# Designs tried in a protein design chat: VHH binders against q9p4d8. Part 33

Target 1, 280 residues: q9p4d8
Amino acid sequence: MDFMKPETVLDLGNIRDALVRMEDTIIFNFIERSQFYASPSVYKVNQFPIPNFDGSFLDWLLSQHERIHSQVRRYDAPDEVPFFPNVLEKTFLPKINYPSVLASYADEINVNKEILKIYTSEIVPGIAAGSGEQEDNLGSCAMADIECLQSLSRRIHFGRFVAEAKFISEGDKIVDLIKKRDVEGIEALITNAEVEKRILDRLLEKGRAYGTDPTLKFTQHIQSKVKPEVIVKIYKDFVIPLTKKVEVDYLLRRLEDEEDDDATQKSGGYVDRFLSSGLY
Short names: E, the ipSAE of ESMFold2; O, the ipSAE of OpenDDE; V2, 0.75 times the mean of E and O plus 0.25 times the DockQ between their complexes.

## First folded at step 17 (VHH; framework vhh_6qgx_2)

Design x3 (at its last look DockQ between E and O 0.69; V2 from the best seeds 0.56)
Fold by OpenDDE, look of step 17:
Structure x3 (fold): chain B 280 residues (1-280), chain A 120 residues (1-120)
Amino acid sequence: as target 1 above (280 residues)
Amino acid sequence: QVQLVESGGGLVQAGGSLRLSCAASGFTFRSYAMAWFRRAPGKEREFVAYIYSNSGRTDYTDSVKGRFTISRDHAKNTVSLQMNSLRPEDTAVYYCAKDWGFEETYFDHWGQGTRVTVSA
């Protein structure tokens, strides 16, 4: 996805391609994480005496990563959402002025807390090499977790782009549902059961094909292969539903921008302006 | 209600040309990718060409590359398939399709089709 080309960002085909690419990244990261035990101590609050920090080892390390990444413009990108927005720093690099494609409140849509919770409680047990602690690899474990979390976050929050595209595509149908605050109706409108089935089928095939690299030995422990069925389950139970949540949350507020525009210019809604600007 | 109506089919000699058109209505045409499919006698429906919604990017099955061109007119809500250098193996009923989008290519609406016959 090229965010400097706004006319391409909301193309559903381009969105599709981006999401498919993210599947590969997520599967790869799961495989990497599968080298290590579940290591509950990494996720336990104040398990280790981290200076000037109240939280888990994972929380600390992830926040430090985001602090560094913020300084190199990671979170200036429209598709990146931080877990710890309070620790972000200004970049010392030249600013990139991305054109606005999403609604003004898009940066407020953040389900990372839920992602983190689900990841540590549900996903890690499913993909880890085994239950229990691996004291000699806590750092490596946490690093792999961060890669998983960031890739999941990006995939799930990409629902904002999907939502915006659907808003434009559906027109009055979705507007009526939003006005009624009909969450179930919105969810039904944005859901295609056949598409979801195909996604899961594809993931199953990818999971089978990718396998594990036995040479990736950080420790004397045997690398465990992530079961393809577990990948499918994670997507079915968590990734897809959370993506839908993001979409619905985004859409429920989408008319806020329309109201502001109507108040300032009797001109057509945000959708009409976007289409008329030649960007679409 | 979504409607797709194909036209432009007919009988043509090998080496000839035809232009198919699909008139779309009942949805925001600009927002959706469109495609052409074909079904030859005794064969399964096969993909022919795809055009993205905004970027204008196109994809083709290998057998028609360089000969067929898919295009769209947003003002008229039409998708076209220019078919040049036609071959007998191109004989089929050609269908226009609307892509629903989102991570998987899924066509949720189809036209009734237009018949193309290429004689040797």
Scores: ipSAE 0.512, ipTM 0.800, lowest interface PAE 1.2, mean pLDDT 89
Fold by ESMFold2, look of step 17:
Structure x3 (fold): chain B 280 residues (1-280), chain A 120 residues (1-120)
Amino acid sequence: as target 1 above (280 residues)
Amino acid sequence: QVQLVESGGGLVQAGGSLRLSCAASGFTFRSYAMAWFRRAPGKEREFVAYIYSNSGRTDYTDSVKGRFTISRDHAKNTVSLQMNSLRPEDTAVYYCAKDWGFEETYFDHWGQGTRVTVSA
């Protein structure tokens, strides 16, 4: 997938390849996080005396990473969504002018607050090595948390690209539902239970493969704490539903970007050119 | 109302060729991947060939690689299967299928099939 080449971004094969790679990244990150105990002090507000900051150690560490990453253009990329939009700063680097593949409001579709809440309250307890604290590993634990959170965010917000592809493919049906503000109808149209089952089955097989590969000796001990069924449950209960929420929220606003026939003369909106070109 | 109508089946001698066609209507054809499947007598339906919507990238089951070619014509809303060097084991009813699944493959519509018989 090349975000400078819009025809590659909404290609069905590239979308599926990207989703598969994001799954692998999430599984790997969960395995790495599972070597640490739950360590609730990492998430407790004002547990540590951080100067000029009100929040958890994780909040502080992640916000600092995002500030630095913004200065090197990370959040200019269409597939990156910040947890702390208010800490982003101007980049030191020249801007990249990405073609507009997504709708103009795409960066407003952001469920990272809910991801962070679910991660700390539901995901960490499910994948940690055990309850309790590891005071000599708090920094490493929080670094592993950042990797988990960022990979979850990327996967869930990729729903914006999936939603755009679905809009282009089923626009007539979706337009009617958007005009009615029919949230349930949109959700039903974009959902297929058999597709979701196949995603979960693939996750189960990947989790089993990690546990049976002799070249992963160190990770085999870690795998004893993160059973494949736990990974599948996290996807089923949180990742898939949040992705669908992103898709619905994106679609409900999709008609805000529509213009009459002169959109190609006045707009950088790539969706109109994509539709008129007959590609996809 | 989605419709898929296969044609081009028939009786052919081993080593011969056939071209199957699938006429599609009732959906935005260029937006969806398409596939051919087949069902031999006494066997389960099996995958034959797949073509993606945008890139035109293709996949084939191993037994037909180099002999079969899937293609699509966006102007005519057709998907075709060129079958060369036919063998008796290619005898089957061939089905055209539409893939709705964006995140993962899901064939939501099927044609009625066209029969191919390859004589030994």
Scores: ipSAE 0.534, ipTM 0.806, lowest interface PAE 2.0, mean pLDDT 86
ESMFold2 (binder alone), look of step 17: mean pLDDT 89; pTM 0.912

Design x4 (at its last look DockQ between E and O 0.65; V2 from the best seeds 0.60)
Fold by ESMFold2, look of step 17:
Structure x4 (fold): chain B 280 residues (1-280), chain A 120 residues (1-120)
Amino acid sequence: as target 1 above (280 residues)
Amino acid sequence: QVQLVESGGGLVQAGGSLRLSCAASGFTFRSYAMAWFRRAPGKEREFVAYIYSSGGRTDYTDSVKGRFTISRDHAKNTVSLQMNSLRPEDTAVYYCAKDWGFEEVYFDYWGQGTRVTVSA
């Protein structure tokens, strides 16, 4: 997809292609992380004497990466959401003026604190090579963690694009639920159990393929692989529910960008201000 | 209510052409991808062609590639299937379907079908 062309971003085919690619990235990142033990010292607050910083080694390393990445415009991209928004710095590169695709408050929809907590407490123990420490590999372990966290964040917050596409397509039903503040109704409207089952079935097939592919074994030079069932469980228990939370939180505020509530109440008041084509 | 009404079926000789049409109503047509399926005598329903919401991207089952063309008209809310170089094996009832699944393909509504018979 091309974020400079809004019509390509909300196209169902491009959304599906992006979601499929993000799955592959997450699986590869899990495989890289699975080469290390759980290494709980990486996640322990103030385990190491880091100057002018209060947090874990992972918190520090990730925040430093985000600081540098912001200077080269990573967090100017619509699909990148920082874990540490307060460390971002101005870029010295020319600004990119991305056309608005999402609602004006999209950057405020951020579940990275929840992602970090779940990653540390649930995902790491599920994919690590074993319990215990690898003192000689703390940096490498934390670098693999950063890749996992960033790919999970991107996949989960992509729910904002999915929610916008759903709003444009089914807006009259969603508008009424937003006005009622019906969280459960919105969640039910955006959920399809058969779609979720097909996502999980695809993940199971991918996990099996990665576990038996001779090319992956030679390319990765790794001993450990993530079990397919673990990948499916992580998606079922965490990735899908957090994505739905992002979608609901996004939709609940979607009418803030409407200029005329009267047009919305006529069942035909779809907001097309964020799209430049296909809506006239 | 969502309605999908197919038309344009009939009897045609092998090597001939036929154009199917699907009239869509009751939903925001331009937002959804659409597909054609077919059910041959004694067989299960099978995928034929798929067109994304923008109309610029399409997919086909291998047996119809190069012979069939799916298209859509947002002004008329119609999906069409141009079928050229028809073969007796193309004989089937052809169904129009609406894809709701944003994260993954899911066909939530189907038409009643239009019959196509290709004679040798």
Scores: ipSAE 0.529, ipTM 0.792, lowest interface PAE 1.8, mean pLDDT 86
Fold by OpenDDE, look of step 17:
Structure x4 (fold): chain B 280 residues (1-280), chain A 120 residues (1-120)
Amino acid sequence: as target 1 above (280 residues)
Amino acid sequence: QVQLVESGGGLVQAGGSLRLSCAASGFTFRSYAMAWFRRAPGKEREFVAYIYSSGGRTDYTDSVKGRFTISRDHAKNTVSLQMNSLRPEDTAVYYCAKDWGFEEVYFDYWGQGTRVTVSA
């Protein structure tokens, strides 16, 4: 996705391509994580004496990564959402002025806390090489976790772009549902069961095809590979539902921007302006 | 209600040209990708051409590359298929389709089709 070309960002085909690419990344990261045991100690609060920090080893390491990444403009990108927004620092690189394609509140849509919780409690047990501790690989384990978490976060929060595209495409139908605060109606409107089925089928095939990556980043000893069925389950139970949550949360607020525009005497709704500008 | 209505089919000699058109209504045309399919006698429906919602990207089956061009007009809510250098093997009923799919291509609506016959 090229965020410097606003006319392409909400293109359904481009969104699709981006989501498919992210799928590959997630599968790869799961395979990498599968080299290591579940290692519950990595996720326990204050398990290790980390200086000036209250939290788990994973929390600390992830926050440090985000601190570094923020300085190189990672979170200036429209599709990146941090787990620890409070630790972000200013970039020393030249600022990139991305055109705005999402609603003004898009940065407030953040489900990373839920992602983190689900990842440590549900996803890790499913993809890990085994249960229990692996003391000699705690660092490597946590590093692999960060890759998984960041890729999941990006995929799930990409629902904002999907939501914006749906808002534009559905028009009055979705506006009516939003005005009524009909969450179930919105979810039903944005959901296609056949599409979801096809996604899961594709994931199963990819999981089978990818198997175990021979170019392991953290260890030369392959302990386990992720079962394709587990990948499918993770998407079905967590990735897809959380993405929908993001979409719904985004849509429920979408008319806030329309109201502001009306107040500023700008006669055309955001949707109309977007379509008329040729950006979509 | 979503409607897709194909037109422009007919009889043409080999080497000739036809332009098919699909008129779309009942949805925000600009937001959705569109495609052309065809079904030859005794064969299954096959993909012919695809155009992204913005119109900036297109895809074709190999057998029609260089000969067929898919385009769209947002002002008229139409998708077109310019077919040049037609061959007898291009004889088929051609269908217009709307793509709804995110992450996966999914055609949720189809036209009734227009018949193209290419004589030797």
Scores: ipSAE 0.640, ipTM 0.847, lowest interface PAE 0.9, mean pLDDT 90
ESMFold2 (binder alone), look of step 17: mean pLDDT 89; pTM 0.910

Design x5 (at its last fold request DockQ between E and O 0.62; V2 from the best seeds 0.00; counts 0 for: pae E 2.8 > 2)
Fold by OpenDDE, fold request of step 21:
Structure x5 (fold): chain B 280 residues (1-280), chain A 120 residues (1-120)
Amino acid sequence: as target 1 above (280 residues)
Amino acid sequence: QVQLVESGGGLVQAGGSLRLSCAASGFTFRSYAMAWFRRAPGKEREFVAYIYSSGGRTEYTDSVKGRFTISRDHAKNTVSLQMNSLRPEDTAVYYCAKDWGFEETYFDHWGQGTRVTVSA
């Protein structure tokens, strides 16, 4: 997706393509992670004496990654959401001025804490090579975890773009629901059971295909492969629901920007104002 | 209410051309991808062409590549199918469809169709 072309960012096909690509990335990362045991020590707070840090090895490593990546504009990208926003630093690279496609509060929509919790407690046990520790692979394990977490975060928070697109697409129908703070109504509006089924079916097929000859990044020896059914379960139980949560959370606040603008300009419908801004 | 109304069908000789049009209403047209399908006599409905919501990308079934062109006009809320070098096997009822799917292709609305007959 080209975020410098705002007219294409909320394109239905482009959104779909992005989500499909992210799906591939997630599956690949799960497979990479499956080379390593569950390694609960990586997730235990203060298990290792990390200088000037209070937390788990994973927390530390992830935060350090984000610190470095922030300096090269990773989190200036509209589709990237950090787990540790407090460690981000200014970039020394020229600033990229991305057009604003999402609402002003979009960066406040963050479910990474939940992602991290679910990942360590539910996802890792499902995809790991086995239970227990592999002391020699703690670093590699944590690196694989970071790839998984970042890809999951990106996919789930991409719900913001979906939500914005749906907001524009549905118009008055969704506005009415938002005004009523009808969470159930919003969720129902943005959910299609057939689409979800198709996504899961696609994941199953991809999982099967990837399981045949994956390219390894961390090791030369495959200790385990992720079962396609586990991938499907993870999406069904966590990825899709969390994405919906992001969408709903985003939509519930979507009229905040409009209220601020109406205080200055009374007359045009929410959709018309957005469309008149030339972004579409 | 969502409405899709196809037009432009008719009888044409092999090698001839037709331009189909689908007029869309009742939804934010620019937000949705659109597609053309066709159903030949005694056959199942098949995909013909697809156009992204912004119009920047198109897809075609192999049998029509190089002959058919899908386009859209946001100002008129129309999607069109230019059909050139028509063949008898292109004879079918052609349908316009709206794609709702953000994560997967899902056509939630269909037109009534327009009949195209290509004579040998």
Scores: ipSAE 0.748, ipTM 0.890, lowest interface PAE 0.7, mean pLDDT 91
Fold by ESMFold2, look of step 18:
Structure x5 (fold): chain B 280 residues (1-280), chain A 120 residues (1-120)
Amino acid sequence: as target 1 above (280 residues)
Amino acid sequence: QVQLVESGGGLVQAGGSLRLSCAASGFTFRSYAMAWFRRAPGKEREFVAYIYSSGGRTEYTDSVKGRFTISRDHAKNTVSLQMNSLRPEDTAVYYCAKDWGFEETYFDHWGQGTRVTVSA
């Protein structure tokens, strides 16, 4: 997938390849985080006397990383969504003008606050090496947390690209539901229980394979600490539902980018105009 | 009202060729990947070939690689399977299938099949 080449972005093969790679990254990051104890002080608001900051150690560290990364164009990329939008700064590198593939409001679809909450309250206890504190490793623990959070955010917000592909393919059905603001109807239309089961089955197989893969030889003992079933449960209970929330939120606003519903129907619909634009 | 109608099956001697066609209607054909499956007598359906919506990316089961070619025509809403160097083991009913899955593969619609018989 190349965001500078729009014809590659909504190709179903490239979408699936990207989703598979993001799964691999999430699994690896969970395994790396599992080397540390839960370390709840990392997440406790104002546990440490950080000057001019109200939040947790993780909040501070992540916000500083995002401030620095914004200056080198990280959040100009269409698939990167910040946890702390208000700390972003202008880049000192030459601007990249990414072609528009997503709707104009795509950067407003942001569930990172919920991701952070779920990560600290549900995911960390499920994957940590044990309960309790590990004060000698607070920095390393929080760096592993940042990798987990950023990979979860990218995977979940990739739902915007999936939603756009679904809109192009099923637009007439979705348009009626958007006009009625039928959230449950949109969610039902975009959901397939067999697809979700296949995703979970693949995760189970990957979790088992990564724990025994010769390529991961020096991490074999570490990987055995995260049970594949835990990874599957995190996806089932959190990643998949949040991704669907992103898709629904994206679709509910999708008609904001259309000029006229009557003209769209008379001119052959959104799909026809989209294909003729040279994006695919 | 999704419809998939296969044609082009028949009798052929080993080493021969056939071209199967699947006419698709009732959905936005260009948006979806398509596949061919087959079911030999007394056996379960098995995957044969898959073509992504763009048409430039394909996948095949090992036993047909180099002999079968899947293609699609967006103007005619058809997917085709060119079957060369046919073997008696290729004898089966061949089915066209539509892949609904965006995140992962899911075949939601199937044709009625077209029979291919390869005589020894």
Scores: ipSAE 0.550, ipTM 0.806, lowest interface PAE 1.8, mean pLDDT 87
ESMFold2, look of step 17: ipSAE 0.529; ipTM 0.800
ESMFold2 (binder alone), look of step 17: mean pLDDT 90; pTM 0.918
OpenDDE, look of step 17: ipSAE 0.697; ipTM 0.874
ESMFold2 (binder alone), look of step 18: mean pLDDT 90; pTM 0.917
OpenDDE, look of step 18: ipSAE 0.605; ipTM 0.834
ESMFold2, fold request of step 21: ipSAE 0.411, 0.301, 0.355; ipTM 0.734, 0.673, 0.691
ESMFold2 (binder alone), fold request of step 21: mean pLDDT 90, 90, 90; pTM 0.916, 0.916, 0.915
OpenDDE, fold request of step 21: ipSAE 0.724, 0.728; ipTM 0.880, 0.882

Design x6 (at its last look DockQ between E and O 0.66; V2 from the best seeds 0.00; counts 0 for: pae E 3.3 > 2)
Fold by OpenDDE, look of step 17:
Structure x6 (fold): chain B 280 residues (1-280), chain A 120 residues (1-120)
Amino acid sequence: as target 1 above (280 residues)
Amino acid sequence: QVQLVESGGGLVQAGGSLRLSCAASGFIFRNYAMAWFRRAPGKEREFVAYIYSSGGRTDYTDSVKGRFTISRDHAKNTVSLQMNSLRPEDTAVYYCAKDWGFEETYFDHWGQGTRVTVSA
């Protein structure tokens, strides 16, 4: 997706393409992670004597990655959301001025804490090569975890773009629900059971097709193949629901921006104003 | 209520041209991708052409590439299919469809169809 072309960002086809590509990345990262044991020590707070840090080894390493990535404009991108926003550094690269496509509060929508919790407690046990510790590969394990977490975060928070597109598409129906603060109604409106089924079916097929790459030997241990069914379960139980949460959270606040604009221009429906803004 | 109404079908000789049109109502047309499908006698419905919501991107089945062009008019809420160099194998009922899908292509509404017959 090209975020410098705001007119294309909310295109359904482009959104779909982006989400499909992210699936591939996530599956690949799960396969990479499957080379290593669950390694609970990586996730235990203060398990290792990390200087000037209170947290787990994963927390530390992830925060350090984000610190580095921030300096190269990673989190200037509209689709990137950090786990540790407090450690971000200013970039030394020239600033990229992305056109605004999402609502002004979009950067406040952040479910990374939940992602991290679910990943360590539910996802890792499902995709790991085995239970228990692998002391000789703690670093590699954590690195693979970071790739998984970042890809999951991107996919789930992409719900903001989906939500914005749905807001524009549904018009008065969704506006009425938002005004009533009807969370269940909003969720029902943005949910399509057939679409979800197709996503899961696609993931099952992808999982079967990708399999395990025996050439990826980062450890002396035999790489365990991630079961396609586990991938499907992860999406069904966590990725899709969390994405919906992001969408709902985003939508519930969406009229905040419209109220500010209406104070200046009394004319046309919410949808018409957005379209007239030149974003489409 | 969402409505899709196809028009422009008819009888044409091989090598001829037709322009199909689909009038859309009951939804914000500019925000949804649209597609054309066709069903030939004794065959299953097949994909023909797809146009993104922005109108800038299109996809075609291989058999119609270079001959068919899908377009849309946001002002008129219409999607069109220009069919050139028609062949007898293009004979079918052509259907307009609305795509709801974000993560997946999912057509939630269909027109009644318009019949295209290409004679040898």
Scores: ipSAE 0.348, ipTM 0.716, lowest interface PAE 1.7, mean pLDDT 88
Fold by ESMFold2, look of step 17:
Structure x6 (fold): chain B 280 residues (1-280), chain A 120 residues (1-120)
Amino acid sequence: as target 1 above (280 residues)
Amino acid sequence: QVQLVESGGGLVQAGGSLRLSCAASGFIFRNYAMAWFRRAPGKEREFVAYIYSSGGRTDYTDSVKGRFTISRDHAKNTVSLQMNSLRPEDTAVYYCAKDWGFEETYFDHWGQGTRVTVSA
């Protein structure tokens, strides 16, 4: 898809192609992280004496990465969502003016705090080489964590694009459910159990294929491989449900763009006429 | 209610041409990908051609590439399958299908089919 061409972003084939590529990225990142122990000290608040900072080593390192990445326009892209919005900086590269595809409040739909919590409490223990600490690998471990977190965030928040596509496709049915604040009805409308099964089946096959890939058997620092069933469980228990939460949260507010924009345009015209008349 | 109605089937000589049409109603047609499938006597239903919602991307099964062309008309809510250089092996009932699967392909509605017979 091309975010400079809005018509390509909501096309079903382009959405599916993007989701499939994000799966591959997540799987590779999990395999890279699986080379390290759980290393709970990486996630413990104030475990290390980081100057002028209150938080975990991962919190600090990720926030620094996001500061740098924002300067090279990472978070100008519609499909990137920061964990630490307050650390973003102005870019020194030429600005890219992406057309608006998502609702105006899309950047407020952000579950990265929940992703980080689930990642450290559930995902890391499920994919790590073992429990315990690796004192000589703290930086490398946290770097692998950042890749995992960023790819999970991108995949889960892509639900905003999926939700917008579903909104324009389902017509008045979704509008009625939003007006009634029918969360369960919205969840039911956006959910297809056969589609979810096909996603999980594909993940299982991808995980099995990596077990027979000779390239993976010769990678440096291999201490374990992630079982395919663990990848499937992470998707089923966390990735898919969080994606649906993003979709529902996005849809519940979708009608705000219709009314707020109308009021703003009318108000702006009145103010503009006063300024033009010279009375102000 | 979603409805897909195929037409244009019939008997044709090998090497001939035929154009199938699928009239769609009951949904926002331009937002959904569409496909043609076929079922030959004694065989399972097989994929023939797929057209994305934008109309600019298409996919075909290998045996029909270069001979069949899928197209869509958003103003008329129709999907067409132009079949050229027909072979006896193309004899089948042809079905139009609607793809609902936003995250993965999932054909949630099917037409009744139109029969195509290609004589040697």
Scores: ipSAE 0.318, ipTM 0.675, lowest interface PAE 3.3, mean pLDDT 85
ESMFold2 (binder alone), look of step 17: mean pLDDT 90; pTM 0.918

